# Miniprotein binders against Biotin--protein ligase 1, chloroplastic (HCS1): the designs that were tried, part 6

Target 1, 330 residues: Biotin--protein ligase 1, chloroplastic (HCS1), of Arabidopsis thaliana (Mouse-ear cress) (q9sl92)
Amino acid sequence: AMESDASCSLVLCGKSSVETEVAKGLKNKNSLKLPDNTKVSLILESEAKNLVKDDDNSFNLSLFMNSIITHRFGRFLIWSPRLSSTHDVVSHNFSELPVGSVCVTDIQFKGRGRTKNVWESPKGCLMYSFTLEMEDGRVVPLIQYVVSLAVTEAVKDVCDKKGLPYIDVKIKWPNDLYVNGLKVGGILCTSTYRSKKFNVSVGVGLNVDNGQPTTCLNAVLKGMAPESNLLKREEILGAFFHKFEKFFDLFMDQGFKSLEELYYRTWLHSEQRVIVEDKVEDQVVQNVVTIQGLTSSGYLLAVGDDNQMYELHPDGNSFDFFKGLVRRKI

## First folded at step 17 (miniprotein)

Design Q3 (from L2 with K13N)
Fold by ESMFold2, look of step 18:
Structure Q3 (fold): chain B 330 residues (1-330), chain A 94 residues (1-94)
Amino acid sequence: as target 1 above (330 residues)
Amino acid sequence: STIKIRFKIEAMNMEIEIEITVSDPEELAEIFRWLLELAEWFGADELELEVTVDDPEAAKEIAELLLKLLEEAGAKDVKVEIKDGEVTVRARLK
C-alpha cells in the first residue's frame, strides 16, 4: 500500500501561451499544496494525453477551453478525474494561481459544506471551484447570488443555442438551485481577507448528467424531449464563465441592484409567506411574514402582519434555512 | 512589534476569515472597530477574535484594550482569555 496520506494528480491547462507558461512554472516549482498532507503530482495538459483520452465521460479540456471567450475567468484550469475538494485546490493555493483559475473534477469524495459536512459528487455532476477578488466586505456574501444567477443563465443560454426546450432552473435562497421542486445544485463560497482585499473561492455543484441523489438537467430534458441532444458539463461551464464575467463586472461597478430584477425573476420566493418564530417573554410565538426581496446585507426582506418591514435571518441549526428564520426590525 | 489578528464571520452560509497584521495598538483598535461594524452589518449575535502578539508581555495590555472597545460598542457577556501570548475574546453583540 502506498502512503497513509491521500495523493492526487492535477492536470494544468491554459487558454493561451500566457497561462501555459504559468502552468510550467507551477510544475517546475511543485508549488501547489492540499490539506492533510495530500501528495500532489502536477501534469501539464501536453503530458496528460492518457488521462484526457482514457475516459469518454471525462471532462473534455479542449471542448471547455475552446469555448472560453472571457478575459479573466476560466482561462486557467486544473482538472483531476477524482478529487477530495475542488474548493481546497483553489483556496489553499490562491496566491500561486492566477485569479479566476478554475478547478474541475469528475468525482468529488470530500465536500466542504457550511457545516463542514463531507459529501461526494457522482460522475456526471459538474463540480468546480474558482477564484476572484473583492474589496468591500459588506457585499462579499452577495457574490453567491451573482454566481447562482450566472449558473441559471448559463443553462438557459446553452439550451437556447442548441435548440433545446428550456429547463427552468430556479434559485432557492441563499445558495441552492432547483428544477421541478428538486435540488439540482448548490453554491459554496469562502473568503480570506489579506492585504486589504478579500480572496474569494467559489464552489459549485450542478447535477448535469448524474442520476442521483435527486435529478439532473439531462433527466429533465429527456422527459421533455426524449430525442434531444444532451447537455455537456463543458458547455455549461463555458457559458457560466461568459455570464459570470459580465455579471461580476456589473456587480462590482453598479452593485447588486444592476442584477436584482433578473434575480427576482429567477428565485422561488416572490410573495412567499413564511412562518417565523419569535421569543416573547420566554415564549415562542409564530408570525407569518411575506417575502419582498433582499436587504442591502443580502438577507431576506419581508413584511409582517403589522405592515412593518423585517430582515429574516437563519438560526444556523437547520438544514432547511426557512424552518429556522428569525425576524429583525429594520 | 507585531500584532496578528484572526477573525471569522459568517453570512448567508459564507465563511469569511480575516487575517491582519498591524504594528501597534492604535492600528489594532482601528481594525477591531472595522471588524465590529462588519459583524453588526451581517447581524452577528456573537463574535470571537484571536490576537497574537510577538511580545507576550503586551498580551494583558492588548486584552484590556479589546475589553474597552467592546464596552464602547455595547457588547455583552465579554470573556477574555490569555494563553501563551494569544488573546482570545468572545462577546455577545445582541
Scores: ipSAE 0.773, ipTM 0.908, lowest interface PAE 0.8, mean pLDDT 85
Fold by ESMFold2, look of step 19:
Structure Q3 (fold): chain B 330 residues (1-330), chain A 94 residues (1-94)
Amino acid sequence: as target 1 above (330 residues)
Amino acid sequence: STIKIRFKIEAMNMEIEIEITVSDPEELAEIFRWLLELAEWFGADELELEVTVDDPEAAKEIAELLLKLLEEAGAKDVKVEIKDGEVTVRARLK
């Protein structure tokens, strides 16, 4: 092989002395690995001055950690100025990291060998991944909706606390976040079941202060209130974990129904009419249905012209999941 | 001996991988039924399962058990392959 050596520096930061001792243990054992041949260097926050410059506008570790009021989530942070995937960091090292650990990067790309198309998230985008555990496989995919809701509520909370204008971030099923008809973020979840638990890794990208690819929250805010403070990635992430921990506790204790009313006020699909494709004697027939909500499995619930209820599934063939939905009678 | 089960399912863009180790075929059958229930819950059209046995002589018995369970569940187009203690099962769920 003639590939140049790749290296990755991961800065470890804990909320308290407990998490700091975990970080020291990981560094001393050199315990974290990535799925390619990338060489990993573990650096304690106290050692990281060469990596983070004062005028660099890098993710502010202290600002974030000072904002953390959670008991489980966001208390152990892994940061890198540039890396291929925050998701790979937490998912590949799930058992070595405290559950609830978060990985953040300023710039994300996909390394060669992971995808044919290289994808990068530029500086200003809030790019993070974190971990959690669940027990019931039937409701594991619903975590995506809990995360989506926590993001939208975190943005509202930061705006309210800072006296900023309301930014109405909406949810597009299943994993997208929108403002003013433009995509500003997305959620990706994966899970591995081991030792009688579903280990869940959650990845989130949110366009906070990046001018591309579409729009960002601060661009919307500048259009509304050019003289006001702008949103900081660190503040949103802190608010996210506060909201998420509360919502996750409700979800685990009472099921998704405890969050449904707020979720349906926030998503884009209330009473949306969509075209679905049915197979009738090996023919594809199009019908119109009206979205009512989510099924218990997490698919779309809809009512047809016949007043029957249907579960809507993507057909897997189109880029827009709402093109080519297939209904299954309930 | 040990029997390692690997299973993967995707729902709403979320990939779920399941890896379980059991000690005998009856435990394997219980786990397999649970995996079928999950696949049905999420409306999966097809199933792929990999089973690794540390005793290669048991692989044929495991393959026969999985084939029987799939036929009892009404699965179609069932294909079972055995390679050096690895049993791979593919089926259509309808």
Scores: ipSAE 0.749, ipTM 0.896, lowest interface PAE 0.8, mean pLDDT 85
Fold by OpenDDE base, look of step 18:
Structure Q3 (fold): chain B 330 residues (1-330), chain A 94 residues (1-94)
Amino acid sequence: as target 1 above (330 residues)
Amino acid sequence: STIKIRFKIEAMNMEIEIEITVSDPEELAEIFRWLLELAEWFGADELELEVTVDDPEAAKEIAELLLKLLEEAGAKDVKVEIKDGEVTVRARLK
């Protein structure tokens, strides 16, 4: 079977006339590219009305764009029904896109993860990536925590507005999202320093409506309230950008300290005892430490049985960061 | 001469790639010190950087400068490879 060179369709949508003119400019220049040289077809939202079949499972551009009230984030949208990686779209085209542009897909088939494993996100996942700029490299990794908070608060905000039961989305450090001890999402950030700025590409995956392989938000919701209206991906994404813009502004103005209390209320690790491995004279010694918070660099802060404070670093060998922690005395 | 620096650091499951082009060895030294400060801030145990020089004859001088800067920083197990105007440096910071 000839694998049909399936051209990737990218639908360009702008919140205002400014972003709409950017969309027209990008289409006219055919300037958006993928890193694998996949043929890209650029379509304006106004033209896409004939192409988007009323598949109830497709991302509703109008619903999302009507929810956007932000100044910087989520005002320029790229949607595709099927995409290799939303992260590749925004990272590879960073200079061509407005800062805060978002790429969303219904199906991601080559999603970037920690492992080179090709992961296909099923329908019902909210898979998106967006761009931002930062100046201080020392705090760039902390953006993952700001994003994590914004996702957890966005889910709450949508539940509250819809009169739904509270879904307690928790953070597993550094960048995973959990409900009832099951992974429901994750964040992947990369940055490239160019022109005296850190160009940050933020990827988020959140399982909204697919009950496999673990659970999803709507499965948890149905368990609490069977007759409830389900959460929509568009509602969560709109609420996310509203929360994120607010938290990003606080983070840029006051630092991560302004968000720490909310982070510690939202994470899984308050007073958690963990085993750390130290190398002493070519022997591996296991020590137990108790997590107290984060360091200024964003690593886990922990106290030893000796009452010494330690910064916990991942060893780089363990897939689960909590299985490969090394302590550094601070 | 054009000197292109490429540095990668991973911090808390985030990859940060730094790509900078400088015009002279003094600017290179300034950027290199800044990269070392970032590596130390994130507690990196190892440093790897790639420096591409447009003039291959300058590559040796750049390598010698980077060696000196690493020695001043107290780096260990310093390895420098020069190939076709590309200087690759690896060092242990701890």
Scores: ipSAE 0.774, ipTM 0.914, lowest interface PAE 0.5, mean pLDDT 89
Fold by OpenDDE base, look of step 19:
Structure Q3 (fold): chain B 330 residues (1-330), chain A 94 residues (1-94)
Amino acid sequence: as target 1 above (330 residues)
Amino acid sequence: STIKIRFKIEAMNMEIEIEITVSDPEELAEIFRWLLELAEWFGADELELEVTVDDPEAAKEIAELLLKLLEEAGAKDVKVEIKDGEVTVRARLK
């Protein structure tokens, strides 16, 4: 079967004249590419009026762009109605895009996930990827935690502003989002070090209005308040960048320590007892430890029943990080 | 001779790819020590490094340098493959 090379349309939106001129430049050069050589069609927001069908379920570019008040993040938007991966767009074109550029899609059909798992995103999921730069490689993985916090606080901020009941989005370490014990989102970060900087591509998936595969924020909201106004993807994304920019600035200025208290209030793992597997003389020994927090590198910090402190590492073999924890450092 | 280094590390479900181009073996050694420090910081068990050299004859000297640096770092199970100016090194750090 000839896989019809379905042309991918990318709509380019700029918050200001600076980002709009970048959009024009990218279009004129036709410089944006996908890894799979899919034919890309670049369209400016001003030209896209005929492509945005009044489908109430499409990402509202104007609503999002009007919400953006950030200085660095979310000011350059790439939207597609259907895309293989938002992460591939931003990571493959990192050098062509302004730092803080975001790619959003309504439907993602080959989204990158953990361990080469493909994330299929149905309509109603908020799927986006954005770029940032970091200098210190030692703290690069901690950006996942900053992103996680920004998502949870963004959902809260939107609920508060709309007078909605609180949706308790919690963090499952290292990069999952849960509501009522069900996964509703996840974060994937990749980085490439080039030209003395860590170029970080951050992918986020959040179940906002998709009832499958688990639950979504709007389903939880309807359960608490049936007559409530629903959360919009654009509102959450706008609130996300506002929270993220603030948290990123705090993180870059003061380190992750400035966010630890909020992280520990938001995560699932306070005083959690976990089994760790140690290999002692070719025997697997199971020990129980209690999670206390994070180490400076961003691993789980735990205490044993011996009162020794341990840094817990994933074994790399388990999809669930909590099933394959190994004690590495005392 | 241009020496291109590619290093991958996974830390807490984040893939970090480091790609650096250096001009000489001394600069390579400095970058390699920095990569080892990052690997140690993230508690990596294994190191995989790909080094591409423009001059295939220099690839052997680069491989010998990397071997020496890994030995100095206490790495184990060091494997070096040289193919058409590409040096691939794998080692266990712990």
Scores: ipSAE 0.761, ipTM 0.915, lowest interface PAE 0.5, mean pLDDT 89

## First folded at step 18 (miniprotein; from Q3 with N13D)

Design R1
Fold by ESMFold2, look of step 18:
Structure R1 (fold): chain B 330 residues (1-330), chain A 94 residues (1-94)
Amino acid sequence: as target 1 above (330 residues)
Amino acid sequence: STIKIRFKIEAMDMEIEIEITVSDPEELAEIFRWLLELAEWFGADELELEVTVDDPEAAKEIAELLLKLLEEAGAKDVKVEIKDGEVTVRARLK
């Protein structure tokens, strides 16, 4: 719907009058910027009726905001029908936005990940980024696991409340989501340390109602219950913030250990055996290890046939982190 | 002099960028020790740090300080480059 070479319109929507006044202030000052000389126009939801309804498949701002019951997260929304990166919107404007603000787009034509990773977000994909703050850098990367768990629990919750069949969304360490052996989503987190706090930006892509690239949640539902009501992106996002805010509070208060049992029931790696290759005196030696969980730093914890514990690290050369794990003795 | 520190670390596919401005070499030393601890916590094999200083004389003092701190930490293959007020430090941590 919009040009993205040098211009971008961002629709601002608040849950309550407090957030609406923030939106008005941001618009009047034109205070949001993007990193690539893209000209940004800020539009209040009340001014954007044509943009919001231009093709019937737009993200429903009112439906989302009506679902929000959180105290911090998801209460300030930034939306555009087409955007190069929801992540850039929240990360480059972190200080101008309320912490917990979320940016959503209907179509994203560039994504972020490792090196040259590009996540394209076609119609029907739930593509969003939001912000939070943390103080302890040693546990910052564990936020990815909290987000992953909140996504899987949100899908379960929406299905339960709508009387739909269970969709078994599983976590592939460290930041991928799978159903029936196919990837349905991914999580990208970045952080910048400023003013003695880690400013964290979280990006999530979840295939809710898109036909490509792999599968989507509604395709799974159609296969299980062809006449069922389908999942809406707005409902999942609302449920996500409800679950995430609760899990984030537990995580910050009690550490990730408070969430570990639920996480291990949801991930793909319980008792998984993997082969690790070590070089010893110019010979490659293969060792078999069994995944036990996560280390305190957030890497994989495994036990070898020598009954020693190891921390497993990806080697950085593969999209599949499990195809190059190296072990480090604990 | 102003001393601007830039450091990046990747852990479990998450990028963490640290940018800190200090005015005192002693405070720089405290920040550098913290960055070394963080790198070790995430199992980094190598360290790369960029320090920008607005005074060329201070840049030499900063480089000497960082070399001394790396030696004390047992780092190997230490390389320091000074160019146009920027001090770049690279080292192997294991």
Scores: ipSAE 0.772, ipTM 0.904, lowest interface PAE 0.7, mean pLDDT 86
Fold by OpenDDE base, look of step 19:
Structure R1 (fold): chain B 330 residues (1-330), chain A 94 residues (1-94)
Amino acid sequence: as target 1 above (330 residues)
Amino acid sequence: STIKIRFKIEAMDMEIEIEITVSDPEELAEIFRWLLELAEWFGADELELEVTVDDPEAAKEIAELLLKLLEEAGAKDVKVEIKDGEVTVRARLK
């Protein structure tokens, strides 16, 4: 079967004249590419009025762009109604895009996930990827935690502003988001070091209005308050960038320590007992440890029943990080 | 000779790819030590490094340099493959 090379439409939106001129430049050069050589059609927001069908379920560019008050993040938007991966768009075109550019799609059909897992995003998911730069490689993985916090606080901020009941979005380390014990989101970060900087591509998936595969924020909200106004993807994304810019500035100025208290209040792992597997003389020994926090590198810090402190590493074999934890450092 | 280094590290479900181009073996050695420090910081068990050299004759000298640097770092199970100016090194750090 000839896979019809379905042309991908990318709508380019700029918050200001600066980002709008970048959009025009990209369109004129036709410089944006996908890794799979899918034919890309670049369209400016001003031209897209005929492509945005009044489908109430499409991402509202104007609603999002009007919510953006950030200085660095989310000011350049790429939207597609259907895309293989938002992460591929931003990572493959990192040098062509302003730092802090975001790609959003309504439907993602080859989204990147953990361990090469494909994330299929049904309609109603908030699927986006954005770019940032970092200088210190030692703290690059901690950006996942900053992003996780920004998502959880963004959902809270939108609920508060709309007078909605609180949706308790929790963090499952290292990069999952949970509500009521069900996964509702995840974060994927990749980085490429070039020109003395870590170019970080951050992918986020959040179940906002999709009933499958688990639950979504709006389903939880309807369960608490049936007559409540629903959360919009655009509102959450706007609130996310506002929270993220603030947390990123704190992180870059003061380190992750400035966010640790909020992280530990938001994560699932306070005083959690976990089994760790040690290999001693070709025997697997199971030990139980209690999670205390994070190490400076961003691994789980735990205490043994011996009162020794341990840094816990994933074994790389388990999809669930908590099933394959190994003690590495004392 | 242009020496292109490609290094990958995974830390807490984040893939970090480092691509650096250097002009000489001394600069390569400095970058390699920095990569080892980063690998140690993240508690990596294994190191995989790909080095591409535009001069295929220099590839052997680069491989010997990398071997020496890995030995100095206490790496084990060092494997070096040289193919058409591409040097691939794998080593166990722990």
Scores: ipSAE 0.759, ipTM 0.913, lowest interface PAE 0.5, mean pLDDT 89

## First folded at step 19 (miniprotein; from R1 with L36F)

Design U6
Fold by ESMFold2, look of step 20:
Structure U6 (fold): chain B 330 residues (1-330), chain A 94 residues (1-94)
Amino acid sequence: as target 1 above (330 residues)
Amino acid sequence: STIKIRFKIEAMDMEIEIEITVSDPEELAEIFRWLFELAEWFGADELELEVTVDDPEAAKEIAELLLKLLEEAGAKDVKVEIKDGEVTVRARLK
């Protein structure tokens, strides 16, 4: 096929004059890049009237920004109605963007999943990526659990404030979100270490109001309360950053232990019994273990029939995630 | 001369890429020990390290150093490849 000049328009929106001046500087320098040499056009929110229409269900930049009360996260927003990957925008431009910047799109067509398969998201899905910094590589992967908690608590908070029924969003370790046994979202994190810091990019997909592929929060809500108001992506994202900023501060100050009790109440695996396979000699031996929590490294902690504690790691080859776990003695 | 180090690790489905530039082999050895400890912390089965030097003559010395460090750390099935000033080492940790 003939290669064409790909192009992309990114709308920049700041919470306050500080972030607005950053947006102007980025536009004047035309300093954001995407992979594959996609041509990038930067547009200030003030210039983007024709790109955001209230009747086409586009992400409402003003609604989101008016909700933001954070000091670090979510104060600088990048939006495009259709985008290959929100993750690429923030990760490839980490040094040019304020830490905590968020990229949102209405439709994503080359998003990254856990296995690097193309993750396409339909309209109505909340698709976003944002950035943070950490110094200790040993705890960097635990950020996925902090993000998961912030999502679940954000949904709970929005439902409570709107007088809606509780939607019980659960965490499937390590980075999936479930409602009523169906996947409703996922988290993808990547990091680069440079200049003595881990630059972390966090991608989140949450099925808020999309009709496919599995279920979405508004479909669950309609099943519980057909006459109720529906959830908006902007409200959830605002609540997410409020919860995340608080949880991130606790995590950085006190470690993940400070969040563990809430995490174990929210995940699917409390007292879960799983079958793991071990090799003894040239034979595969199946053992039943009971999940106890997380190890310090962030893997599953389990107790075996021998009453010993084990760390469970993914095998990578299993068709059943928990069947494919391997034990490592602690 | 410059020594560029590239290292990648995966933990709980999160990819962490580490790129570091140092100026001498003593710094490389210290970085290697840090990366090895990180790999052990996450229980990695294998380690892959890519090191690029701007002087191809130094690549042999770097490869010998990395091989020595991996053997001292107890790594198994160590494989070293040198191409155009790029040294790639792969080793099994378990």
Scores: ipSAE 0.757, ipTM 0.901, lowest interface PAE 0.8, mean pLDDT 85
Fold by OpenDDE base, look of step 19:
Structure U6 (fold): chain B 330 residues (1-330), chain A 94 residues (1-94)
Amino acid sequence: as target 1 above (330 residues)
Amino acid sequence: STIKIRFKIEAMDMEIEIEITVSDPEELAEIFRWLFELAEWFGADELELEVTVDDPEAAKEIAELLLKLLEEAGAKDVKVEIKDGEVTVRARLK
């Protein structure tokens, strides 16, 4: 089978003159690379008007860019109609891109999931990755929770502004998004420490208008309000960056404690009883603990029937974090 | 001598790769302690550390330093391998 060496087209879009000049510079240098050495074609938004016309389901660059009112996040956009991974674009080009740059694709065919499984995302998914910098490595994993909150609050904000019924997007720890007990999204973060900073690449997948593999936000919305206007990927992404920038600033200034109350109202795990496995003298003992919150490191905090507090660690063997929890005494 | 350190941590389904280039060997002990503290903070059961150095004698000194610092940190099952100017250290922190 001829794997057609299909050149990946990346459309570069800037919110202001600053980001637009960065886009021109990147194009002129042809500096953006993919990890698989796929041939990249860089196109400016101004040149792309002829490429985008024919697919009404393509990500609307102008709609998104007009919604962006942030100072740091989402001001430099890379869009592709089809991409292996948005995460690979931002992570491999981190030094070449402005901090807060976002890559969006309509179709992701080699998306990174938790378990090295290639996740193919159909049309109607909002698939994006963006960059940020952090200094304290101890709180780097907490960014997943900030992102999760920003997604859930962005969906509410778009529903509110459109006069739609609220879609109650909930967080399944550590990084999944659920509606009515069905997974509708997930967050993947990676970080590389360089030059005294943690370079964080944040990937988000959200089922907005895709009927498979589970449900999508628009299917839930149609069930509640059949005649309602549907959610657009561009609207959600714009609202996301507005919420995220605010939450990120609070997180950097006051720590995750400033967001904990909202997180616990948004997550699925309030007073959840879970089974944990302990190894005591080469015997596996199952205990039940009750989730109370998060520890300072970002693990699940739980209380035993003994009233002892425990930090719950994943065993690394389970796809479902809740099936492979080990307790550590705090 | 250019010393390059690579360290990986996985915490809450997030991979953190730390890459440090050190020009001053006096900073190594502080960097290694910081890496061990970070591993302990995330409750890592095992640590793997790679140090690449251009000088084979420096590789031996770095290996000895790592052994000492891991012992001070209470690490168990410490294994140090030196090959072609690369020092690989594996240890259990718990």
Scores: ipSAE 0.755, ipTM 0.911, lowest interface PAE 0.5, mean pLDDT 89

